# VHH binders against Putative uridine kinase C227.14, part 32

Target 1, 235 residues: Putative uridine kinase C227.14, of Schizosaccharomyces pombe (q9utc5)
Amino acid sequence: MALQVDAPDVSSYDELYNRAVELLKHQQRVLIGLAGGPGSGKSTLCAILAKAWNERFGSEIVKIIPMDGFHYSLEELDRFDNPEKARALRGAEWTFDADLFYSLVRLMKKITDRELYAPSFDHAIGDPVVDDICVEPKNRILIFEGNYLLLNKPPWSDACKLYDIKAYLPVEHSVARARVAHRHLVSGLCATEEEAIERTDRNDMINLTFVEKNMVTPDIVLQQLRLKTVKTSSL
Below, E stands for the ipSAE of ESMFold2; O stands for the ipSAE of OpenDDE; V2 stands for 0.75 times the mean of E and O plus 0.25 times the DockQ between their complexes.

## First folded at step 16 (VHH; framework vhh_7yz9_2)

Design q4 (from z3 with Y32W; at its last look DockQ between E and O 0.71; V2 from the best seeds 0.00; counts 0 for: pae E 3.0 > 2, unsure alone 61.0 < 65)
Fold by OpenDDE, look of step 16:
Structure q4 (fold): chain B 235 residues (1-235), chain A 117 residues (1-117)
Amino acid sequence: as target 1 above (235 residues)
Amino acid sequence: QWQLVESGGGLVQAGGSLRLSCTASGFTFRRWYMGWYRQTAGNEREWVAFITFGGKTQYADSVKGRFTISRDNAKNTVYLQMNSLKPEDTAVYYCAAIPEPGDYDHWGQGTPVTVSS
């Protein structure tokens, strides 16, 4: 019985890989800004690409730095003029520490010969974890991934100037809506489907539209991840 | 306005200790790595130590095991504890935010350290 295993097809992203590798012939580190709205699948794609490219290269050459680590903490949100609104709209552009992000991008661009650290985000706690992601000299391709990485607004736009490659992952709104609502429910962020849908429409879909309308021109537009059927011949 | 003010330098005998301080103002301190550099007359400024947002540290080989960098974000201050000082450590020590912004002065005026034999 030939077990059909669905595997990700990463061949459509070879252009991005080749461009990065070509740049590495002339520079120590390549910065990729990969943007996509909520529900675009950017995090999943980045994980798949990092694994595939590291295997291809034979070392951990790719490191992913999620934008989620740059959320303002809950404590910081409580210091906003309207804490309730800040918490309710967490995920909007202004609920991220864009200045910290820009600082880190500059750091990663300038310093390539020593260990550096980026924050991660702990979803269980609901807060960033400072200095949780180690970036080593061997990590020569850094993929920053997030909603607002290509935003045509300072300081995001200033960070964009530092990326060697600006990549955008578009998504159909209906697909994004379904994915995000499902995520909210499964993660326990929302207790009911109705609540999940409401949150999605109120926050995430607005954010998606905001990203689409206010982004700089990307260098490359990526396709949604496709699965290929691998026929395992029953030896 | 962006400002870094170093203090704590002075004259000390070989084997002695000093603690340098650098107070930052005019920027959000927690959003920057901080570092210490030193420079002697006629030479280039050399990196001594830096500290990350969360307090992870790195040191130049010449000072490893003798110097300790730390930070207090509540006080916008970075410190350099210098133990077992050597004449070779004689220099003007500078505090800096990392990375270099490029459009403004991120360096302090420095504090002189002299280690006598």
Scores: ipSAE 0.848, ipTM 0.924, lowest interface PAE 0.6, mean pLDDT 93
Fold by ESMFold2, look of step 16:
Structure q4 (fold): chain B 235 residues (1-235), chain A 117 residues (1-117)
Amino acid sequence: as target 1 above (235 residues)
Amino acid sequence: QWQLVESGGGLVQAGGSLRLSCTASGFTFRRWYMGWYRQTAGNEREWVAFITFGGKTQYADSVKGRFTISRDNAKNTVYLQMNSLKPEDTAVYYCAAIPEPGDYDHWGQGTPVTVSS
């Protein structure tokens, strides 16, 4: 209900939009792989872009497919050799079903004339939900977003051959660390500041560094989302 | 190597029923989608039905309401129950994992279905 005087400056992402729209002249579906490490703000950015681009294009052409739906379930992690470690380090690359993710990317690229489904992640239950996201033929721009979309390791790197546009959202380590530690405290994952910082350093920051050191070259390096001050009646 | 083995085809009169089965082996992880295709002479393989790992189904318009795809994940087997068969359903039926994991397609021999007037 409340107007927000500060609004996201979406114009910084016009290059990405224009490349996607140009590709739509030649192909039914455009796949964007949008990567960023923990604390980068990639999910928020993708949501803002999808809303803005759908409004700008005048149709619901954009669908977001988060990588978090491809976590191994807690039941699957319990079958690992060291289940306690697997649960403790959930979010690390090896705790995702990368083969299923690659199969999905191939499917969405190849089949554009019927409904397809991708898993989502239910944060309340802490587990993926199969077939929860419906991708329709009208969804001509698919944004896959996640930590490891551009990882230079099979099968993630095989999926990179299928993205039409590879985008990366970098984040300063001090900013990422602060964001992630705060999230751990407010979510109740960690009970104390010491625990939140320790978990962030031992898990999330390691994952961020792993991504940065093992990434294929992106087509576009994105800027962090910035606000601009606008007067409602002036725009 | 991965392998798909189709069975259950045969000769049947129009209006009759057949149940096809397909057993998958050699996969190191479960496939997201399984499906059935069919092929008549001189044509490309035509999609018939698919089923997601979670059990959602879709059908080609020509078979909707007559065919039912199902899956037994514990046995890595997919089925196609074909009812109210028509002569137009005559084809070789192939099972497929969708999308396929290799650089080139590997199809089984298929299972021929002939529907006589």
Scores: ipSAE 0.344, ipTM 0.696, lowest interface PAE 3.0, mean pLDDT 86
ESMFold2 (binder alone), look of step 16: mean pLDDT 77; pTM 0.789

Design q5 (from z3 with I98L; at its last look DockQ between E and O 0.86; V2 from the best seeds 0.79)
Fold by ESMFold2, look of step 16:
Structure q5 (fold): chain B 235 residues (1-235), chain A 117 residues (1-117)
Amino acid sequence: as target 1 above (235 residues)
Amino acid sequence: QWQLVESGGGLVQAGGSLRLSCTASGFTFRRYYMGWYRQTAGNEREWVAFITFGGKTQYADSVKGRFTISRDNAKNTVYLQMNSLKPEDTAVYYCAALPEPGDYDHWGQGTPVTVSS
């Protein structure tokens, strides 16, 4: 069964765009913090928005900086008090280098006239890649996206003072659960659906609940993408 | 408290070379870009170079091709190798963490460099 993502329906996305464009009249760079829990579809939404906005401008005015690059490396996790637990619960808030993330947000807000670099995450090796994402002066809108961007806990909450716009993408729990379990199967992290659901429940759904209960007030609550099932066979 | 301590400056003839060092303490060095700035009397400090978390480098046009910035995270140290020095490179040189680790700009004493004709 094929899944297809609708084009965005659009009043909240238009609101986000319009606010970003208005700010660009007064400042060189606009920072958007876009949060959503595991399975919310935040990465897909950001890719859709960036593509649409870049087309409207005729240039790469939008750059996406995923929080994934700020995971502690596996080598760093091995230095934790309980490395087995840290690896097993990777994706929990405390497995990210939040101080490095905050340092980068401060830097990107301050220096707008030179190339800067952010880390990415390579899923094939399962580790961050330093200096992998290039941010250029023409990238006047930066979308930081991740689970914990609006978390009401330092230093995440300190970074919230620097975002020009705080956006949140909510997700219904059964949808999130299904999406995350599917991802675990497709990635090969889990061999069976039962294993994927168990892993999702013990880690990803706990992280989703944590985000929902512990976030600062967003400026904009975004509409969820509507996934459609597309038939691959005849009627 | 965090500190940055510059060293390695001195008097050198035009065309010569110097290597500056800057040792950091009181903050987690790897979480910051590092940079060099310079200042002549009565003027604003100007940016010279920076180096990223992973060692990528960028330079002001006036020094590109002549200066090389590097870092050693194990020693909490950033370096500036200055070659083909010109009299206009005469300044007090300062290192910086980018962004600043605290609420306020904090500059060390700097290390003076004088390039003679």
Scores: ipSAE 0.691, ipTM 0.863, lowest interface PAE 1.2, mean pLDDT 88
Fold by OpenDDE, look of step 16:
Structure q5 (fold): chain B 235 residues (1-235), chain A 117 residues (1-117)
Amino acid sequence: as target 1 above (235 residues)
Amino acid sequence: QWQLVESGGGLVQAGGSLRLSCTASGFTFRRYYMGWYRQTAGNEREWVAFITFGGKTQYADSVKGRFTISRDNAKNTVYLQMNSLKPEDTAVYYCAALPEPGDYDHWGQGTPVTVSS
């Protein structure tokens, strides 16, 4: 029984890899801004690429920095003019600390010889974890991944100017909708499928459209991840 | 306008201690790393210590084990506790927000520290 192992095909992203490596010949660190709307699969793709590229390079040269770590905390949202709305629409552009993000991107651009730290996001708690991601000098390719990283709005657009490579991962709306709804249900964010769908339509799909309409021109448009069926030939 | 105001410098004998303070205004303090630099006459400014958003610290080798950087976000203040001071620590000490703003001078006036033998 030939175990069909579905392996991700990362060859379609070799252009991005090669471009990053080429830049490393002339600079200490490369910043990649990888944007994709909700349900685009950007987080999964980044994880796969980081692993593959680190293996290829022979060291942990790639570090992923998710935008999710830059959510305003729940406590901070409660300080908004309409806390209920802020919580309900969490994930919208204005529910992120864009200034903090921009500050960190500038920091990581300027300082390459020391350990730096970025926030992560704990989904179980529903809040960022400060200084949770360590960025070391050996991490010479930083991939920032998130919804609004290529947004043509300050300070996001200012951060875009610092990226060496702007990458965009498009997704079909139907695919995104299905993925996001499923995620909401499985994660327990929504108790029912109906609630998950409603939330998706009310928040995530609006955010997706917003990203698509208001992004700067990317340097590279990425393809959705394809799985290759590796037929293990029964020797 | 961004302002950094250093204080706490002075004359101290070798082996003594000083605590420097820097109060920041005009920007959101919590969104920046904070650091201390020092400069002697005729020399370049050198990095001494920095502190992250969450309070992780790093130090120059020359001050490790003797200096401690800390921050109070509620007070928009960063501190440098300097213990076991040496004559070589004599300098003007400057506070900085990191990353350095490209468009304006974020340096304060500094606070002078003199360590006598």
Scores: ipSAE 0.845, ipTM 0.922, lowest interface PAE 0.5, mean pLDDT 93
ESMFold2 (binder alone), look of step 16: mean pLDDT 81; pTM 0.817

Design q6 (from z3 with G102D D103N; at its last look DockQ between E and O 0.81; V2 from the best seeds 0.76)
Fold by OpenDDE, look of step 16:
Structure q6 (fold): chain B 235 residues (1-235), chain A 117 residues (1-117)
Amino acid sequence: as target 1 above (235 residues)
Amino acid sequence: QWQLVESGGGLVQAGGSLRLSCTASGFTFRRYYMGWYRQTAGNEREWVAFITFGGKTQYADSVKGRFTISRDNAKNTVYLQMNSLKPEDTAVYYCAAIPEPDNYDHWGQGTPVTVSS
């Protein structure tokens, strides 16, 4: 009985891989800005690609740097003119430290011969963790992933100029809405389905539209992740 | 305006210690790595140490175990504790934010360190 195992099909992203590897022939490090709105599946895709490409290359050549690490902390949000609004709309573009992000992108672009560090985001505590992601010289492909990485607004747009490859992952709004609402519920951010849906519509879908309307032209438009059926021929 | 002001340099005997300070203004200090460089007359400026946002440190091989870089974000200040100083450490020491802004000279005046034998 041939066990059909569904596996991620990463072949559709070979163009992105090949482009990155080609650039590595001429430069020490490649920066990829991978943008997608809320619910686009960008984080999942990046994780899958990083694993697949590292295996393919035979070393940890790919490192992912999520934009989530660049949220203003809760403490910082409390210093905003309207802290309640800032917390309620966390995830909007202006609730990220874009200047810090741009600083880090410049750093990663300029320095390739030593260890550097990027922040992560701890969802359990709801705050960034400073210097949590180690970027080593062997990490020659950096994938920055986030909602606003291709935003045509400074300093995001300035960071875009530093990316060697600008990638965009589109998503259908209905799919994004469902994914995000589900995430809010499962994560405990929202206590009820109704609350999750309301938050999604009020915040995340607005953010998605904002990203779509205000992004720079990407170099490559990515497809949603597809699963393939692997037929294990029982030899 | 972007500014870095180094201080703490001077004359010291071999084996002695100095503590350098650099105070930053005109930019958000916490959003940058900070580093120390040194330069002697006729030579290129060399990297000495840097410190990350969260306080992780790296050093040039020539100063490892002797120098310590630290930062105080509340004071917008980066420090370089220099112990077991050698004549070879004689130089003008400069502080820098990393990465430097485009089209701006972020270098201060430096602070001179002279280590006598």
Scores: ipSAE 0.858, ipTM 0.931, lowest interface PAE 0.5, mean pLDDT 93
Fold by ESMFold2, look of step 16:
Structure q6 (fold): chain B 235 residues (1-235), chain A 117 residues (1-117)
Amino acid sequence: as target 1 above (235 residues)
Amino acid sequence: QWQLVESGGGLVQAGGSLRLSCTASGFTFRRYYMGWYRQTAGNEREWVAFITFGGKTQYADSVKGRFTISRDNAKNTVYLQMNSLKPEDTAVYYCAAIPEPDNYDHWGQGTPVTVSS
């Protein structure tokens, strides 16, 4: 008896895969800048694509580098002119160390034959962890993912000149709002639904709008991930 | 206007040690990997060691276990401690910020190291 389960339908992203693989015929490393605003589902999409593409390619050619690791630390935010505002609005473009991000993108483009390291973000600590993500020479496709990767403002816009492929994942505003508010409530960042909605509107939705109004033109506009029914075998 | 100034080279007997220093100015030091390279006459520069933003290190096979790279962000300085030196280590040693701070590949004058048998 075969069982039917829902699984992500990754075939909608075959164009992106094929473009990356074609570039690999002519260069050692391909950099993909994948942007999407808060609540777009970009992190989930990237994880699913990396798993599917690594399986399809037969090796671990894809590595994901989230922008989250490039937050200024809480200690650094405390040295801002208005630390309470900086902490309250963490996630806004100016609360990220964009110059460090740009340095990292240049590094990953330049050095392809050795281990390199990128920072991650540890939610249990609530802060970045330096040198936490290892990038190896076999990781020939790097997907940088985050809110501001395609922002038309230096140094984010300088990094855009280095991505081989600029991809954008749009999201309907009502969907983004609901997703982000739910996340705030479930994570314990907000105690009530009303608080979660208010925080989402005053911070995350402002950031989403900022990105949409100030973005360089992407090479590919991605579809939201859909599910499809697949069969499993009983034994 | 940014600079990298290497120092600490000299003449040393095989089996000896030297400590090289490289002082940086004109860029935000903590945002760059730092590295050491070396060059002998008639050859391309050879990578020796890297140190990451957070202090993780990686070495060329030819120097692993003998050389130690370190950095002091407060002093904008990267170091190379070279132990158990061999005549093959004779070269001019250069430091580098990685990637280059202004997108131009610049080298300092280097610091010569000569290891006598």
Scores: ipSAE 0.641, ipTM 0.841, lowest interface PAE 1.4, mean pLDDT 90
ESMFold2 (binder alone), look of step 16: mean pLDDT 79; pTM 0.800

Design q7 (from z3 with D103R; at its last look DockQ between E and O 0.74; V2 from the best seeds 0.76)
Fold by ESMFold2, look of step 16:
Structure q7 (fold): chain B 235 residues (1-235), chain A 117 residues (1-117)
Amino acid sequence: as target 1 above (235 residues)
Amino acid sequence: QWQLVESGGGLVQAGGSLRLSCTASGFTFRRYYMGWYRQTAGNEREWVAFITFGGKTQYADSVKGRFTISRDNAKNTVYLQMNSLKPEDTAVYYCAAIPEPGRYDHWGQGTPVTVSS
């Protein structure tokens, strides 16, 4: 009897892959802006797609650049007019250095023949780490992923003009709410489920609604990731 | 309205050293990579070096081990320390913010470097 294993069903994203590969016939680098609100699962999806597509292509053609590396640092937030509010509402659009993000997108589109570096976010220290993500010339498909990638507000909207493909991963509000509240509990940010839900409603769900009401039209609307059963054989 | 002003060039004997400076204004310096390019008579500009947001550096093969790029974000300034200079390093040197800070791309006057035997 063959062994059965549940694996991510990446075939529902073949349209996105095929569009990117077709563009690579005519340009060195393809930029994908992939937006989804808190709790959408966009980071997990991107990681799974990058692994699957890199295996399919036979090299590390895909590189993920998360938006979270573009948070203002805690030191920078302390220079805001209301630092307590800025720290409390970290994750809102205005707590990200959008101009730095736009500069990075332009850089990645312009320079394709040498190593470049993007910041990451270190959750253990709660701050960005400069020059932490290396982008190489072989990384011909760059997926920028984050909450505000398709926001219809400068400079986010200016960055949208540079993405070759604008993708959006919607999520039902009840699903997002449950996922985010759970993460607040597991991470230790909140001590109780009631506290986690309250925090989620006051911050994360506000940010999700803001994105939904203020986004540019995506080129493709993605489905939530699902699993499929695959067989393995001895040979 | 943004500006990049190169300085520090001059005449130097082969084997000598020069330090170039480039002062930026009119844009937020820390949000850009900075680079140096050079142009010799009858040729297009060639890339020499760049420095990332966090200070990582890359160099053209022809200058590796001899040139050092650095930046001082507090002074909005990028530097190029040029050691063990050769006659083939003779060029006009330009700095650049990468990507360009404004809507339009332009180059400054540069700073001429002449290396004599």
Scores: ipSAE 0.695, ipTM 0.866, lowest interface PAE 1.2, mean pLDDT 90
Fold by OpenDDE, look of step 16:
Structure q7 (fold): chain B 235 residues (1-235), chain A 117 residues (1-117)
Amino acid sequence: as target 1 above (235 residues)
Amino acid sequence: QWQLVESGGGLVQAGGSLRLSCTASGFTFRRYYMGWYRQTAGNEREWVAFITFGGKTQYADSVKGRFTISRDNAKNTVYLQMNSLKPEDTAVYYCAAIPEPGRYDHWGQGTPVTVSS
């Protein structure tokens, strides 16, 4: 009985890989800005690509830096003019510290010979963790991934100027909606399906539309992740 | 206006200690790495130490174990504690925010440190 194992097919992203590797012949570090709206699958894709490319290269050459680490903390949101609104709409563009992000991107662009650190996001706590992601000199391909990385709005647009490759991962709205609603429910952010759907429509779908309408032109448009059937020939 | 003001330099004997301070204004201090550099006449400015957003530190080999960089975000201040000073440490010391918008580094005016034998 041939066990059909579904595996991710990363061949469709070889162009992105090859472009990055080509740049590495001439520069120490490559910065990739990978944008996608909520529910686009960008985080999953980045994780898969990082693993695959590191294996392919034979070292940890790829490091992912999620935009989520640049959320304003809950404490910081409480200092907004309308804290309730700020918390309710967390995930909107203005609920991220774009200036901090831009600072980090500049830093990663400039300094390649020593360890640097980026924030992560702890979903259990609901806050960023400062200096949690170590970026080493061996990490020569940095993938910044997030919703707003290609926004045609400062300082996001200024960060875009520093990316060597601008990548965009489009998604069908219906797919995004379903994914995000499910995520909200499973994560416990929303207690009911109804609440999850409402939040998705009120926040995430608006954010998705916002990203689509206000992004700079990407260098490469990526495809949604596809699975390939690996036929294990029973020897 | 973006400003960095160094202080704490002076004359000290070999084996002595100094503490440098740099006060920042005109930008959000917590959003930048801070660093110390030093320069002697006729030479290039060299990196001494830097500190991350969260307080992780790195040092040049020449100062490891002797110098300590720290920051106080509430005071917008970065410090350099210099112990076991050597004549070779004689230089003008500069504070930098890393990176400056449109530039990679923003520099202060510097504070002179002279270590006598």
Scores: ipSAE 0.849, ipTM 0.923, lowest interface PAE 0.5, mean pLDDT 93
ESMFold2 (binder alone), look of step 16: mean pLDDT 79; pTM 0.800

Design q8 (from z3 with H106V; at its last look DockQ between E and O 0.73; V2 from the best seeds 0.77)
Fold by OpenDDE, look of step 16:
Structure q8 (fold): chain B 235 residues (1-235), chain A 117 residues (1-117)
Amino acid sequence: as target 1 above (235 residues)
Amino acid sequence: QWQLVESGGGLVQAGGSLRLSCTASGFTFRRYYMGWYRQTAGNEREWVAFITFGGKTQYADSVKGRFTISRDNAKNTVYLQMNSLKPEDTAVYYCAAIPEPGDYDVWGQGTPVTVSS
């Protein structure tokens, strides 16, 4: 029984890889801003690409920095004018610390010879973890991934100016909706399918549309991840 | 307007200690790495130490084991504890937010440190 192993086909992203590597001939570090709306699969794609490219290069040359680490903390949201709304709409653009993000991007652009740190996001706790992601000098390709990284609004747009490559991962709305609703249910964020769907429509789909309508022109538009069925020939 | 105000400098004998302070205003302090630099007359400003958002620290080789950088975000203040001071540490010390804002050079007036042999 030939175990059909589905492997991701990363060849469609070789252009992005080659562009990054070409830039590395002339600069110490390459910054990639990879944007995609909720449900676009950007996080999964970035993880796959990082692994594949690190293997290809022979070292941990790629480091991913998720935008999720730049959420305002729950405590910070409670300081908003309408805390209930802030919590309910967490994930909207204004619920991220864009200024912190911009500060970090500038830092990563400027300093390449020392260890730097970025925040992560702990979904179990529901808050960022400060200084959780170590960026080393050997990490010469940084992929920032998130919803609003290519937003044509300051300070996001200012960060965009610092990216060497602006990449966008489009997604069909129906696919995004299904993915996000499923995620909400599986993660336990929503107790029922109905609640998951409602949250998706109220928050995530609005955010997706917002991203699509208000983004700067990307340098490269990426394809959705395709899985290849590798038939292991029974030797 | 962004401001950095250094204090704590002075004259000290070799082997002595000083604690420098830098108070920041006009920007959100927690959103920046903070660092200390020093400069002698006729020389370029050199990096001494920096501290991350969460308090991780790095030091120049020349000051490792002797200097300690810390921050208090509630007070918008960064500190440099300098122990076992040497004549070679004599300089004007400056505080900075890292990276420096591209649009303005936000440097304090500096605080002079003189270590006598």
Scores: ipSAE 0.852, ipTM 0.924, lowest interface PAE 0.5, mean pLDDT 93
Fold by ESMFold2, look of step 16:
Structure q8 (fold): chain B 235 residues (1-235), chain A 117 residues (1-117)
Amino acid sequence: as target 1 above (235 residues)
Amino acid sequence: QWQLVESGGGLVQAGGSLRLSCTASGFTFRRYYMGWYRQTAGNEREWVAFITFGGKTQYADSVKGRFTISRDNAKNTVYLQMNSLKPEDTAVYYCAAIPEPGDYDVWGQGTPVTVSS
């Protein structure tokens, strides 16, 4: 009874843009929560969208705030009951300071007329950097992006009530698995392909499945942008 | 129940200095910006200063160069050092966590500052 559409939804980026622009007519700041699991390509997509929108407006109207800055620091993880496990499973939902994230979302929603700062994550050091991302009044569209932004669990779910638009970028499991395993090899986190796949299956793919099964309903489901991606199924 | 308790106000001559303190309880202090506001009778509260998670500061134009906000996360305390005070600085001073930790704004009694000329 259910017919599979032949063509992917190539208009989802336009829909996101149109909704954000409509809201800007009525409010100073628009918050977009953009979620996607490990390997989804959400960071790349956000960068492409922000560049396109900023060029169109002639100013930095879009600012991206990655969830990565809200990791607990390594020092904080060392105070957990099982620090070795906490470090090994870094990237799981409980290794992020979700309450700090929620406080920052509330702050960015409330104050639009002065400079504010959000933390970032320094991948070379492997730790967050406090007050590293400057958000200015001209940044009228904030895209929060990360794995757990739409997770149906407090305080993530409380933050969902504050996003003006909830967007989700799905990814095929085989694609995500390959991408994440490759990153583990290239980064030197794993010495062999076997180790990278095992780590990916034990950690990242579990996190992806957890997100897929425990998310609030998004307002928009986004499609992959890549030119080499098959946009329609065919024989 | 979260709480903010202001102290350190008093009577001071114009040109003098005063240091205000605000202690916090009932919420995780480091997860909030902190700020100071002031109010005279019959008027809305006026923003004075903010301090970020990492200690960056911003001030209202009327107090720039004269006031300094600081925070001590280990003591759950925010301070306002007020120098070169003017009669126009006379007000009740309130601290705030930003955003508010609860569902709606709760203000303490504040700490009165009177600057005589």
Scores: ipSAE 0.706, ipTM 0.864, lowest interface PAE 1.1, mean pLDDT 88
ESMFold2 (binder alone), look of step 16: mean pLDDT 79; pTM 0.801

